# Ledger of designs, part 35: VH-VL binders against q9h9l3

Target 1, 176 residues: q9h9l3
Amino acid sequence: PRKMVAIDCEMVGTGPKGHVSSLARCSIVNYNGDVLYDEYILPPCHIVDYRTRWSGIRKQHMVNATPFKIARGQILKILTGKIVVGHAIHNDFKALQYFHPKSLTRDTSHIPPLNRKADCPENATMSLKHLTKKLLNRDIQVGKSGHSSVEDAQATMELYKLVEVEWEEHLARNPP

## First folded at step 13 (VH-VL; framework fv_nivolumab)

Design xb13
Fold by ESMFold2-Fast, scan of step 13:
Structure xb13 (fold): chain C 176 residues (1-176), chain A 122 residues (1-122), chain B 107 residues (1-107)
Amino acid sequence: as target 1 above (176 residues)
Amino acid sequence: QVQLVESGGGVVQPGRSLRLDCKASGFTFSSYGMHWVRQAPGKGLEWVAVIRYDGRFTYYADSVKGRFTISRDNSKNTLFLQMNSLRAEDTAVYYCAKGTYRYDYTGYFDYWGQGTLVTVSS
Amino acid sequence: EIVLTQSPATLSLSPGERATLSCRASQSVSSYLAWYQQKPGQAPRLLIYDASNRATGIPARFSGSGSGTDFTLTISSLEPEDFAVYYCQQSYNWPLTFGQGTKVEIK
């Protein structure tokens, strides 16, 4: 049987004017919200913009950070063959330079029943912060110090669990 | 209510070892980075060491690097500082301090223990 | 390491007066600076973090300002319980460092 994990990544700006998004932290939690992986990741290119307000990444975190190539290998070993839950997860897969099968991917930013439970239009793309507050009555991504990818991955898994039975049944009848 | 209680301080001769314990309560210990900060009698504060919430990262001040080891046992809500090769200059009150940000080990110290005195003499 | 220099070393004032404490960093620490209060025989207490944010439970008379290398802690009107030693601390880079302290004492 397939295991389910949730992932959230943080990116920093590299390349000209910091316009390229490069992986700088990845957190993966299991079904119960226990941390399976949480590492700061050193991009292969010079960091131009830490984007700390959003990423929570600071210069201090790069000390002894795992190089991108090594981190990518570790992360892919965890994700391969599992159902992977994320929010706007295509951004995380892009940062990982990884393709995960659509049949094993669950994106909480594109699940109509979840938006319906939150009293939002079914086809709207709602932020993780909004859905978590509305459905779990929990505040995440608070303040100016940046986001916690562990906290975001945990919230993402809990949001998915609210619609898991209904959505898995839908996917079985309507394969992607 | 958050409480941090240090123990293990005392008088010890130069070159010997001591272990300090810090028992935490009132917060989810396993979600926060923890620090040791010391203060020599009549002097200011000196940061000593940090440990990440899961123990996977540690960092030390140069003055203690190679002699002190920070560790934690999340099942017992306890932080440790193993102090080896003690010197007279290590004489200080040692404070256990909680990091401010959940699942992060950088930042500041929002709660402190009352401290335990370590005196290295003779 | 980043050196934090506090001034003045001692500030002698009366209750009701305004206190202004300075902290200078040897290199830019952006906004990653905190202020602590310590009374004799007690552990330090966090007052201000990220240069200007008041910690939970801290009275409005305490305020922080500054960025880069120059930071200020202001106590708008001293209460009797505010006479203490104040430390700044940077979290910009390893190792974490504190200033040497400013003692605010009764005149």
Scores: ipSAE 0.748, ipTM 0.903, lowest interface PAE 1.3, mean pLDDT 93

Design xb14
Fold by ESMFold2-Fast, scan of step 13:
Structure xb14 (fold): chain C 176 residues (1-176), chain A 122 residues (1-122), chain B 107 residues (1-107)
Amino acid sequence: as target 1 above (176 residues)
Amino acid sequence: QVQLVESGGGVVQPGRSLRLDCKASGFTFSSYGMHWVRQAPGKGLEWVAVIRYDGRWTYYADSVKGRFTISRDNSKNTLFLQMNSLRAEDTAVYYCAKGTYRYDYTGYFDYWGQGTLVTVSS
Amino acid sequence: EIVLTQSPATLSLSPGERATLSCRASQSVSSYLAWYQQKPGQAPRLLIYDASNRATGIPARFSGSGSGTDFTLTISSLEPEDFAVYYCQQSYNWPLTFGQGTKVEIK
């Protein structure tokens, strides 16, 4: 069937008071969890807040970072025409300044059967860390040095695989 | 200490080309973004162009985009500005300037060269 | 582009007096603003960066303040060597831009 990838992006704060989220790292993995893309990305605007506790981004990572325009082109070539899985993926697409068709988008933060399996309310938005611990018995985003977007993308793909058959059937009957 | 020395200025006719060089010393040239800033006689400062520490991207003021090309040779600690299709309004003292932030080309200018005068006149 | 407007255009003062120079941005530049001094025939000299930090070797009589759109450079007591043109510059967004300058001249 259609090719499937999972994505996770890290953002830093740019703009007034650092409130604008700008792409600073992107990781993409295939269905089996193999890394297809993983680069630090340099925003076109001055970085006001590295948000290091969450992003894992430090000034040293910007030394060899790929410029946003080039990185965006590479990323979009990987995503185009594929089913893209992410967690709260609208934030990643916004940071990429990219529209991905809703019919090819899978957001693990908005899949009711996944929450049900985790013994959580079906309509709640649960964190990736919580769902991964409950359903995969795996601790991610551990420590204070920031998140690994590779680890997050891999966990996101594994979470989706738990409900893939059920959710694809639901989408076939209820197109977005 | 830090020194930036510009060369290549002179009097040229409209439509001609000129290349400016800037030789740097006293700092790790390959770690800093480099800029060109100009000043028309009796006028204020105008930012012209920047090049990242590794030369991998550049950005230009709209007034020179498509006509000027900034480049660098890190092995020779030298910054260049190739100026094509020169116009009377390009007449100015051109300063080479060092960016303040290591590995980041957005910033301020902590060191400047003495400047080199470019006069575009028939 | 972000436009920086400096006021006054000219400030006529005597040595020992306090000088206050203003720079207003057309949109917020957060704290990414610098001040430069330029004397006739010379390159500009960085005085203040990130709105309020003195550059290396700059005397304590120079101070910067402000954030967002409104910034001030203050020289607490003018020395003879301080009579010059002063420029503000934003580093918040591309293209980098300068104000038009304020000339501080002797009365």
Scores: ipSAE 0.000, ipTM 0.487, lowest interface PAE 15.2, mean pLDDT 87

Design xb15
Fold by ESMFold2-Fast, scan of step 13:
Structure xb15 (fold): chain C 176 residues (1-176), chain A 122 residues (1-122), chain B 107 residues (1-107)
Amino acid sequence: as target 1 above (176 residues)
Amino acid sequence: QVQLVESGGGVVQPGRSLRLDCKASGFTFSSYGMHWVRQAPGKGLEWVAVIRYDGRHTYYADSVKGRFTISRDNSKNTLFLQMNSLRAEDTAVYYCAKGTYRYDYTGYFDYWGQGTLVTVSS
Amino acid sequence: EIVLTQSPATLSLSPGERATLSCRASQSVSSYLAWYQQKPGQAPRLLIYDASNRATGIPARFSGSGSGTDFTLTISSLEPEDFAVYYCQQSYNWPLTFGQGTKVEIK
C-alpha cells in the first residue's frame, strides 16, 4: 500500500565522549522497497565518534550532508499520516525528535508472530540481522564497514510483510 | 558475470567536448556508486569522479570540477562522463569502475572496464 | 588531499621469493586502504580492501597489513603471473587518491 513506509536511521556519537546519539543518515522505502528518501544528515553538534563499524558513516558523507533541521522537515512530511514500519523504531523517532502515533507504528522488534516464525522467544528483542537471515535467508550488515540504512529499511519492510495480514487483523481486534 | 564496457573515446582538439559511455551488466547497477578513473600514458591512476546509486550525489577531482559532468541512467544500466573544455592534460585512458559498497558511493573499485583512450591534441 | 607514497619504486625479484611492498599515507587513513594489481594493457584488479581483507578470487599468497599511515602488501612466494605494477588507494577522505605504484619485475 501507498500509505505504508519503512524507515531506518543511522546515528553518530556527539557530546561528551560521543555518548549522545545524533541522526546522520535516514532512509525511507515504500511498500515495494523503492527508495523515497535517503540522505546523509549533518548533526548540529560536532561529531566526536562516527561509529563507522555500525553506522557506515564517514567524514566523506558529511561534505554533501543535509543540515538536521532541513532533513527533519523533509522526513516528517513523508511520515505524517502513514503507517511507519521500523526495527526498534523508538530509537529512530528519538533521533528525529518526533512522536508518531502508536496506532500507525509497526515495530518489527516487538511483533510476537515474527519471532515465532524465526523460532525465537516471542518476547525477546531479536536483531534485524538475525531475523533477516532466519526468515529471508539474506545477509545484511556484513563486514566492518557499517550498515546500509537502505538495506535495513528494505529488510524491515519485507519482514513486516511476512506477518502483515495476521498482525493488522490483531491490531483491528485489539486497537492500541 | 560482471562487465563494464566503455565507449566514446577518440582524438579531439583542445577546448572541444567529448562524451564517454559505460554499459554495465551482471550486477544490480541501480544499487551501486559508479566512478571514473583515468591513467595518462605511462603514468599512474587518478580518480576523476563518482556518482551515487540514485544519481543524487556526485563528487569530482579538483582538476575536472566545472568541466566534467558525471551522470547515469539506471533504466539503461549506463554511466556517462560529459567532458567539456578539454585540455592536453586530460589525455588518458578512462576507466569505468564499480564501487564496492551497496547503496554507498565511498570505498574501492571491485570491477573495472577495459578503458577507452581519450587523446587531446592540437 | 591525502598523498600516498609507495616504496620501492621498482622491486626486482625471482619467482619463489617473498615480495614486500610499502604504502605510506600523509595523514591517517585508519584502515580504509586497498591494493590493486595492473598488468600491461589491462585494467587494475582489486587484491585487498580495508587494509587486510582479500578480495574474491585472490590467492592466499597475497596479504595486506597495517593501519593509520603505514601499510604493507606481502606476496609470500612470487608466481610468474605476479610480475606487475601494484597501486595502493585510500578511501578515508575526498578526493580518492592512489599511490604512484610499485613495479615488481623479474630479476
Scores: ipSAE 0.766, ipTM 0.901, lowest interface PAE 1.1, mean pLDDT 92

Design xb16
Fold by ESMFold2-Fast, scan of step 13:
Structure xb16 (fold): chain C 176 residues (1-176), chain A 122 residues (1-122), chain B 107 residues (1-107)
Amino acid sequence: as target 1 above (176 residues)
Amino acid sequence: QVQLVESGGGVVQPGRSLRLDCKASGFTFSSYGMHWVRQAPGKGLEWVAVIRYDGKYTYYADSVKGRFTISRDNSKNTLFLQMNSLRAEDTAVYYCAKGTYRYDYTGYFDYWGQGTLVTVSS
Amino acid sequence: EIVLTQSPATLSLSPGERATLSCRASQSVSSYLAWYQQKPGQAPRLLIYDASNRATGIPARFSGSGSGTDFTLTISSLEPEDFAVYYCQQSYNWPLTFGQGTKVEIK
């Protein structure tokens, strides 16, 4: 059996008017929710908009942050060959400038059985906050201080575990 | 109930060292940033240092940078402040304080210890 | 560093009166501002965080307002236990800083 990790990234705005999303924090947890990686990441471009309300990133976090190129190498070493769980994970992979094999990717925003357990339409894209509240009875992303990528990665792994058996069986019958 | 209990304060001569401990209970210590804040007799509050939940990130006030070291032992729910090259200006009550935001070391202080007095005099 | 200036230094009032305390930052701190109460011989107690959110267990008579550089703590009707020193604190940038305090004392 392959090892499984969950990932959540925070992005800040760079480029013209802060429209480009650049990686500023990455958290990776193992199957049990233990933190394997949690670093603040310094984008190569000037940060125009910290997007603090959502990212939780402030100027304070950029002190001693790991440069993007180095952080990317560290992160990819952890992800390579593993089943990677995330929520709307395409955004995380885009920020990492990384392609992860579809057969080893699990996106909790696109798992119909998970929505069914939450009494939501199977083909709707539900937020991590909503699914976590409905299925785990836990409030995440509370207040105006921003999201915790550690909490988000932990919640994402726990949500996947609720459907792991049936979803892995589905993927075996319907690869990738 | 959240409790923070400082210990290790006392009277020391200038140039000497002292270590402060802060024992935490009533919350998941390993999930929160921790701070030291001091208050000189009859004066206001001065922030000293912070350490992230996992110990990987720290920041210090310029007045103590290079002399003080903040550290933590999550297995013992204990925060430390190693104070070297002490000066008369370091005389203060030292408070251990819990950060407000889980898995973040910025923010405010929602719980404080009772404080421990450090007096630096010759 | 960001300097926080509190005014007045001392506020002399009677129980039942309204107290209004000011905190001004040397540069914008957005809404990353907290208020603390400290009584003699005691540790500070968090009252308000993120400019206007009341901390758990804090009575409704305490309220905070403001953003940017100008912040206010209001105590709508002073109780005997409210006579204390009040500090503002910013979390916008390193180092974290406090105001010098406002003493609310009995007239």
Scores: ipSAE 0.811, ipTM 0.917, lowest interface PAE 0.9, mean pLDDT 93

Design xb17
Fold by ESMFold2-Fast, scan of step 13:
Structure xb17 (fold): chain C 176 residues (1-176), chain A 122 residues (1-122), chain B 107 residues (1-107)
Amino acid sequence: as target 1 above (176 residues)
Amino acid sequence: QVQLVESGGGVVQPGRSLRLDCKASGFTFSSYGMHWVRQAPGKGLEWVAVIRYDGSYTYYADSVKGRFTISRDNSKNTLFLQMNSLRAEDTAVYYCAKGTYRYDYTGYFDYWGQGTLVTVSS
Amino acid sequence: EIVLTQSPATLSLSPGERATLSCRASQSVSSYLAWYQQKPGQAPRLLIYDASNRATGIPARFSGSGSGTDFTLTISSLEPEDFAVYYCQQSYNWPLTFGQGTKVEIK
């Protein structure tokens, strides 16, 4: 029923000293948290730093990974025309080399009512882990094996649902 | 309580086929990678194959590649191993094993089935 | 493929003694190593994962250490139920591989 999805991407380090962030995994879930897309993505450049502690990506994941160009096409077909929810979502769109309309974008790192519910300053950029613990009483991104982009996308959708009515009304009165 | 129960083992002649089933309960089967690990009589453990939680990624040991196919049915909480062109060297107890990391197919095995014996002999 | 070599092949010890088991990898596996215990006629049991983390329900007498190519499993004081075969396993690269095992048997 609702044309809304949540996205979370993982990046690895490419280029000089591994300082360039390249897409290596993308997970997309629907309104109810069901997985619509979850693929490991092979960057076009040599991976210098897997950033495994954060990305959860290892050499094992790259063996049958989908090439970036093909994955990008698949992802954009899912995102186009939908309300897309993410946390610090500009990083995900940058890694995808994609422009999504601001009117259809929801960033849970920049929603003042969400921070207010978590007893945090409205103008602060709080981590997904912190907001999820405070508001959903759930621990995510636990241990040394890196983040699960599926788990992060699911948490992001659930966080947005806590403020959806209030925030959609705000956006209708104050269009981006 | 997590349980994995293998079935389908038995005695088969070389060149024939056999299918192993593994019924899972006590955890969200559709969220975890699943593995097959075997152990020949009196020998050590040998990893055979893995399948990702959604069935989209698989990987096989070279000794079974092209002959064995791992698959899963998340609606039935069941893991399968289709074993074709069986050889005497495939004789082993076959264990179904649950991957440790949710939404991943790498890692370790936190729960194992009881094992099912496959004997390839004339 | 990454080869894991366990030593010694057999440890003959008495209850109450300290057991030290070694696992050496042919290439660096970083910290992606686990230890399993197997008793006759039973499936293996996960003891340690990511080199040093104790699995749920595993007694404190079991500890793991090491990184790169050299790893150790230590049982600080052997209980009667600890006499078993122990396997190391790497999850750094495909294919997943196990060591050949160390048998800890009663003296």
Scores: ipSAE 0.740, ipTM 0.899, lowest interface PAE 1.3, mean pLDDT 92

Design xb18
Fold by ESMFold2-Fast, scan of step 13:
Structure xb18 (fold): chain C 176 residues (1-176), chain A 122 residues (1-122), chain B 107 residues (1-107)
Amino acid sequence: as target 1 above (176 residues)
Amino acid sequence: QVQLVESGGGVVQPGRSLRLDCKASGFTFSSYGMHWVRQAPGKGLEWVAVIRYDGHYTYYADSVKGRFTISRDNSKNTLFLQMNSLRAEDTAVYYCAKGTYRYDYTGYFDYWGQGTLVTVSS
Amino acid sequence: EIVLTQSPATLSLSPGERATLSCRASQSVSSYLAWYQQKPGQAPRLLIYDASNRATGIPARFSGSGSGTDFTLTISSLEPEDFAVYYCQQSYNWPLTFGQGTKVEIK
């Protein structure tokens, strides 16, 4: 019925001691896993900590990166009116300074049937890496070079597709 | 088996243009950054240019900025280097090289082509 | 640009000996450094990436160490096929740069 996309963002540390998470990359894929958007984003504040082990962001990526205000506009045009799938997606929306309607949001870190399929407690918050390994038999976020937001968005969409029918029926009966 | 095959090298006069092609096989070409690296006769390696997996980001060595253009056609698994305003100093073996990290254009070069010789002389 | 200086320019050694090659960066490159081997008439081959990780298929006698500005490639016991030119390369900042090379030759 409604178009669906998956999103994954990478954040770097800004502010005192690098404690503030600022958007530095955003990847959006369609239902089939094709990339719709993948840009490096320049935070408006000085980057204190690239958090490269997790973000995969290096100083090289900031050269010719899209300024935050422009990137945000591009991203919101893609997300508006669509079902948006993510993992711990509240962090991505916070970094985007954006509020997506809860009725159109799907968070794979909070879907009880998905945890059940992975033999995990239904109310536990499992990592994307763990769920992807258990359910798709695929290793993501390998090594110390950082995560690929493209791979993470693709994995997130595939995970959601495993429970899509069941979960959409649940949401129809129990609207958020 | 990963293979990269360069073509298009030859002898050309200063100020003219040449295009190099690099045909890739044995990996998902559309998922990796690609580079050109050159080596002047009897000299060391010099990085020339990079292009991200989707073509959205490129970067060039200062010696070639404004003269060389890197591009790719993912439907044909082919990398290109358009070389304009060639100088004697551009004489080198040009290598096509695959970036190490998937969906990234930084890093290192895990596979290289055999190289193609470009000679710029009057 | 970041300049990488390799030393010595030439190492003259015999098979079975240990080779130690140095690469120094003009500014910190953290651990974003790789080592390549090149034989005459051939393309370079990746040996080590991220300072200390051995590339696929590379023999255990090759090891890398270091961080910041000072890096070392060690070949614990030279085999005949190891006599070649070795290059370091940084991926910390644009443009990507290589050292000038160290030639490991038979004495």
Scores: ipSAE 0.802, ipTM 0.916, lowest interface PAE 1.0, mean pLDDT 93

Design xb19
Fold by ESMFold2-Fast, scan of step 13:
Structure xb19 (fold): chain C 176 residues (1-176), chain A 122 residues (1-122), chain B 107 residues (1-107)
Amino acid sequence: as target 1 above (176 residues)
Amino acid sequence: QVQLVESGGGVVQPGRSLRLDCKASGFTFSSYGMHWVRQAPGKGLEWVAVIRYSGRYTYYADSVKGRFTISRDNSKNTLFLQMNSLRAEDTAVYYCAKGTYRYDYTGYFDYWGQGTLVTVSS
Amino acid sequence: EIVLTQSPATLSLSPGERATLSCRASQSVSSYLAWYQQKPGQAPRLLIYDASNRATGIPARFSGSGSGTDFTLTISSLEPEDFAVYYCQQSYNWPLTFGQGTKVEIK
């Protein structure tokens, strides 16, 4: 369905000592896990640290990457007016320099019923990797070559679907 | 099982064009980067070109840049290499190769086709 | 472009012996190095990726090691089917490049 999408972004280090997180890849999938958007994004500042172990981004990916301003416009057109699912999604929105309404945002790192299904404390922030292994019996973010934002977005959508009915009912009774 | 089958090779005169096709089966073609790698008779392997799973992002070896075009049709599970302005130095067996990493076009080649011979000669 | 130099060009050994093949890069390729086996009339076969990870279905006698500029492929005890040409390949930067090959032949 068109109403709900899942997003995952990869960031590289820019600025002094590479401490600033800048968008370098964004993947968006639909409800069924089909890829709607997946582009490498060139930050406006020079890249100091690719953070490849985590981001999966290498200098090879920056060749002909989409400039940040253009990518941001494309991404916002997809997200606007939709329910957006992500994991620790504040980081993604910050990298996009974007505000998405809380009423349309679903963060799988802060859904108590999801932690409960994984036999984890309801108020703990669990990693996407842990929840995906525990609840979907699938390994993601394996090896040292970095994460796949497509696989992370797909896993995030599947995790949300496990609690979708319960959580949407909760939100209807307790609007954010 | 994964299979890659090349076609379109043959004998062609210098300066002319040829198109190679590679038909893929046994994996989700639309999720993987695809490459062309060639091998001149009695010589080693030379990487030629890559195309990302989405069809966006291509890169070419300097020896073929501006002359060769890599493309794909995900609906037909087919990879293409359009070779223009062919030279004697382009004579080689051309292999279609599957990239190792899902949703990425960097990396290595975990499956190869049998190769198709292209001979550029008068 | 990154040049990969393989040595020796030819390695003549008997079945049961250990084979050690070298690949040196003109600049650091970190751990982004693979090894392939090619038999006459056949396409190459991936053996090792990311310097030391064995590809699916590859026998335990094949192992890879190294990082940066110096890499080694080891075949602990040669079987008759292991006599072939071996290529290293880097995925650190564009363009992707292969070494010139090492031929492992029966003595």
Scores: ipSAE 0.768, ipTM 0.903, lowest interface PAE 1.1, mean pLDDT 93

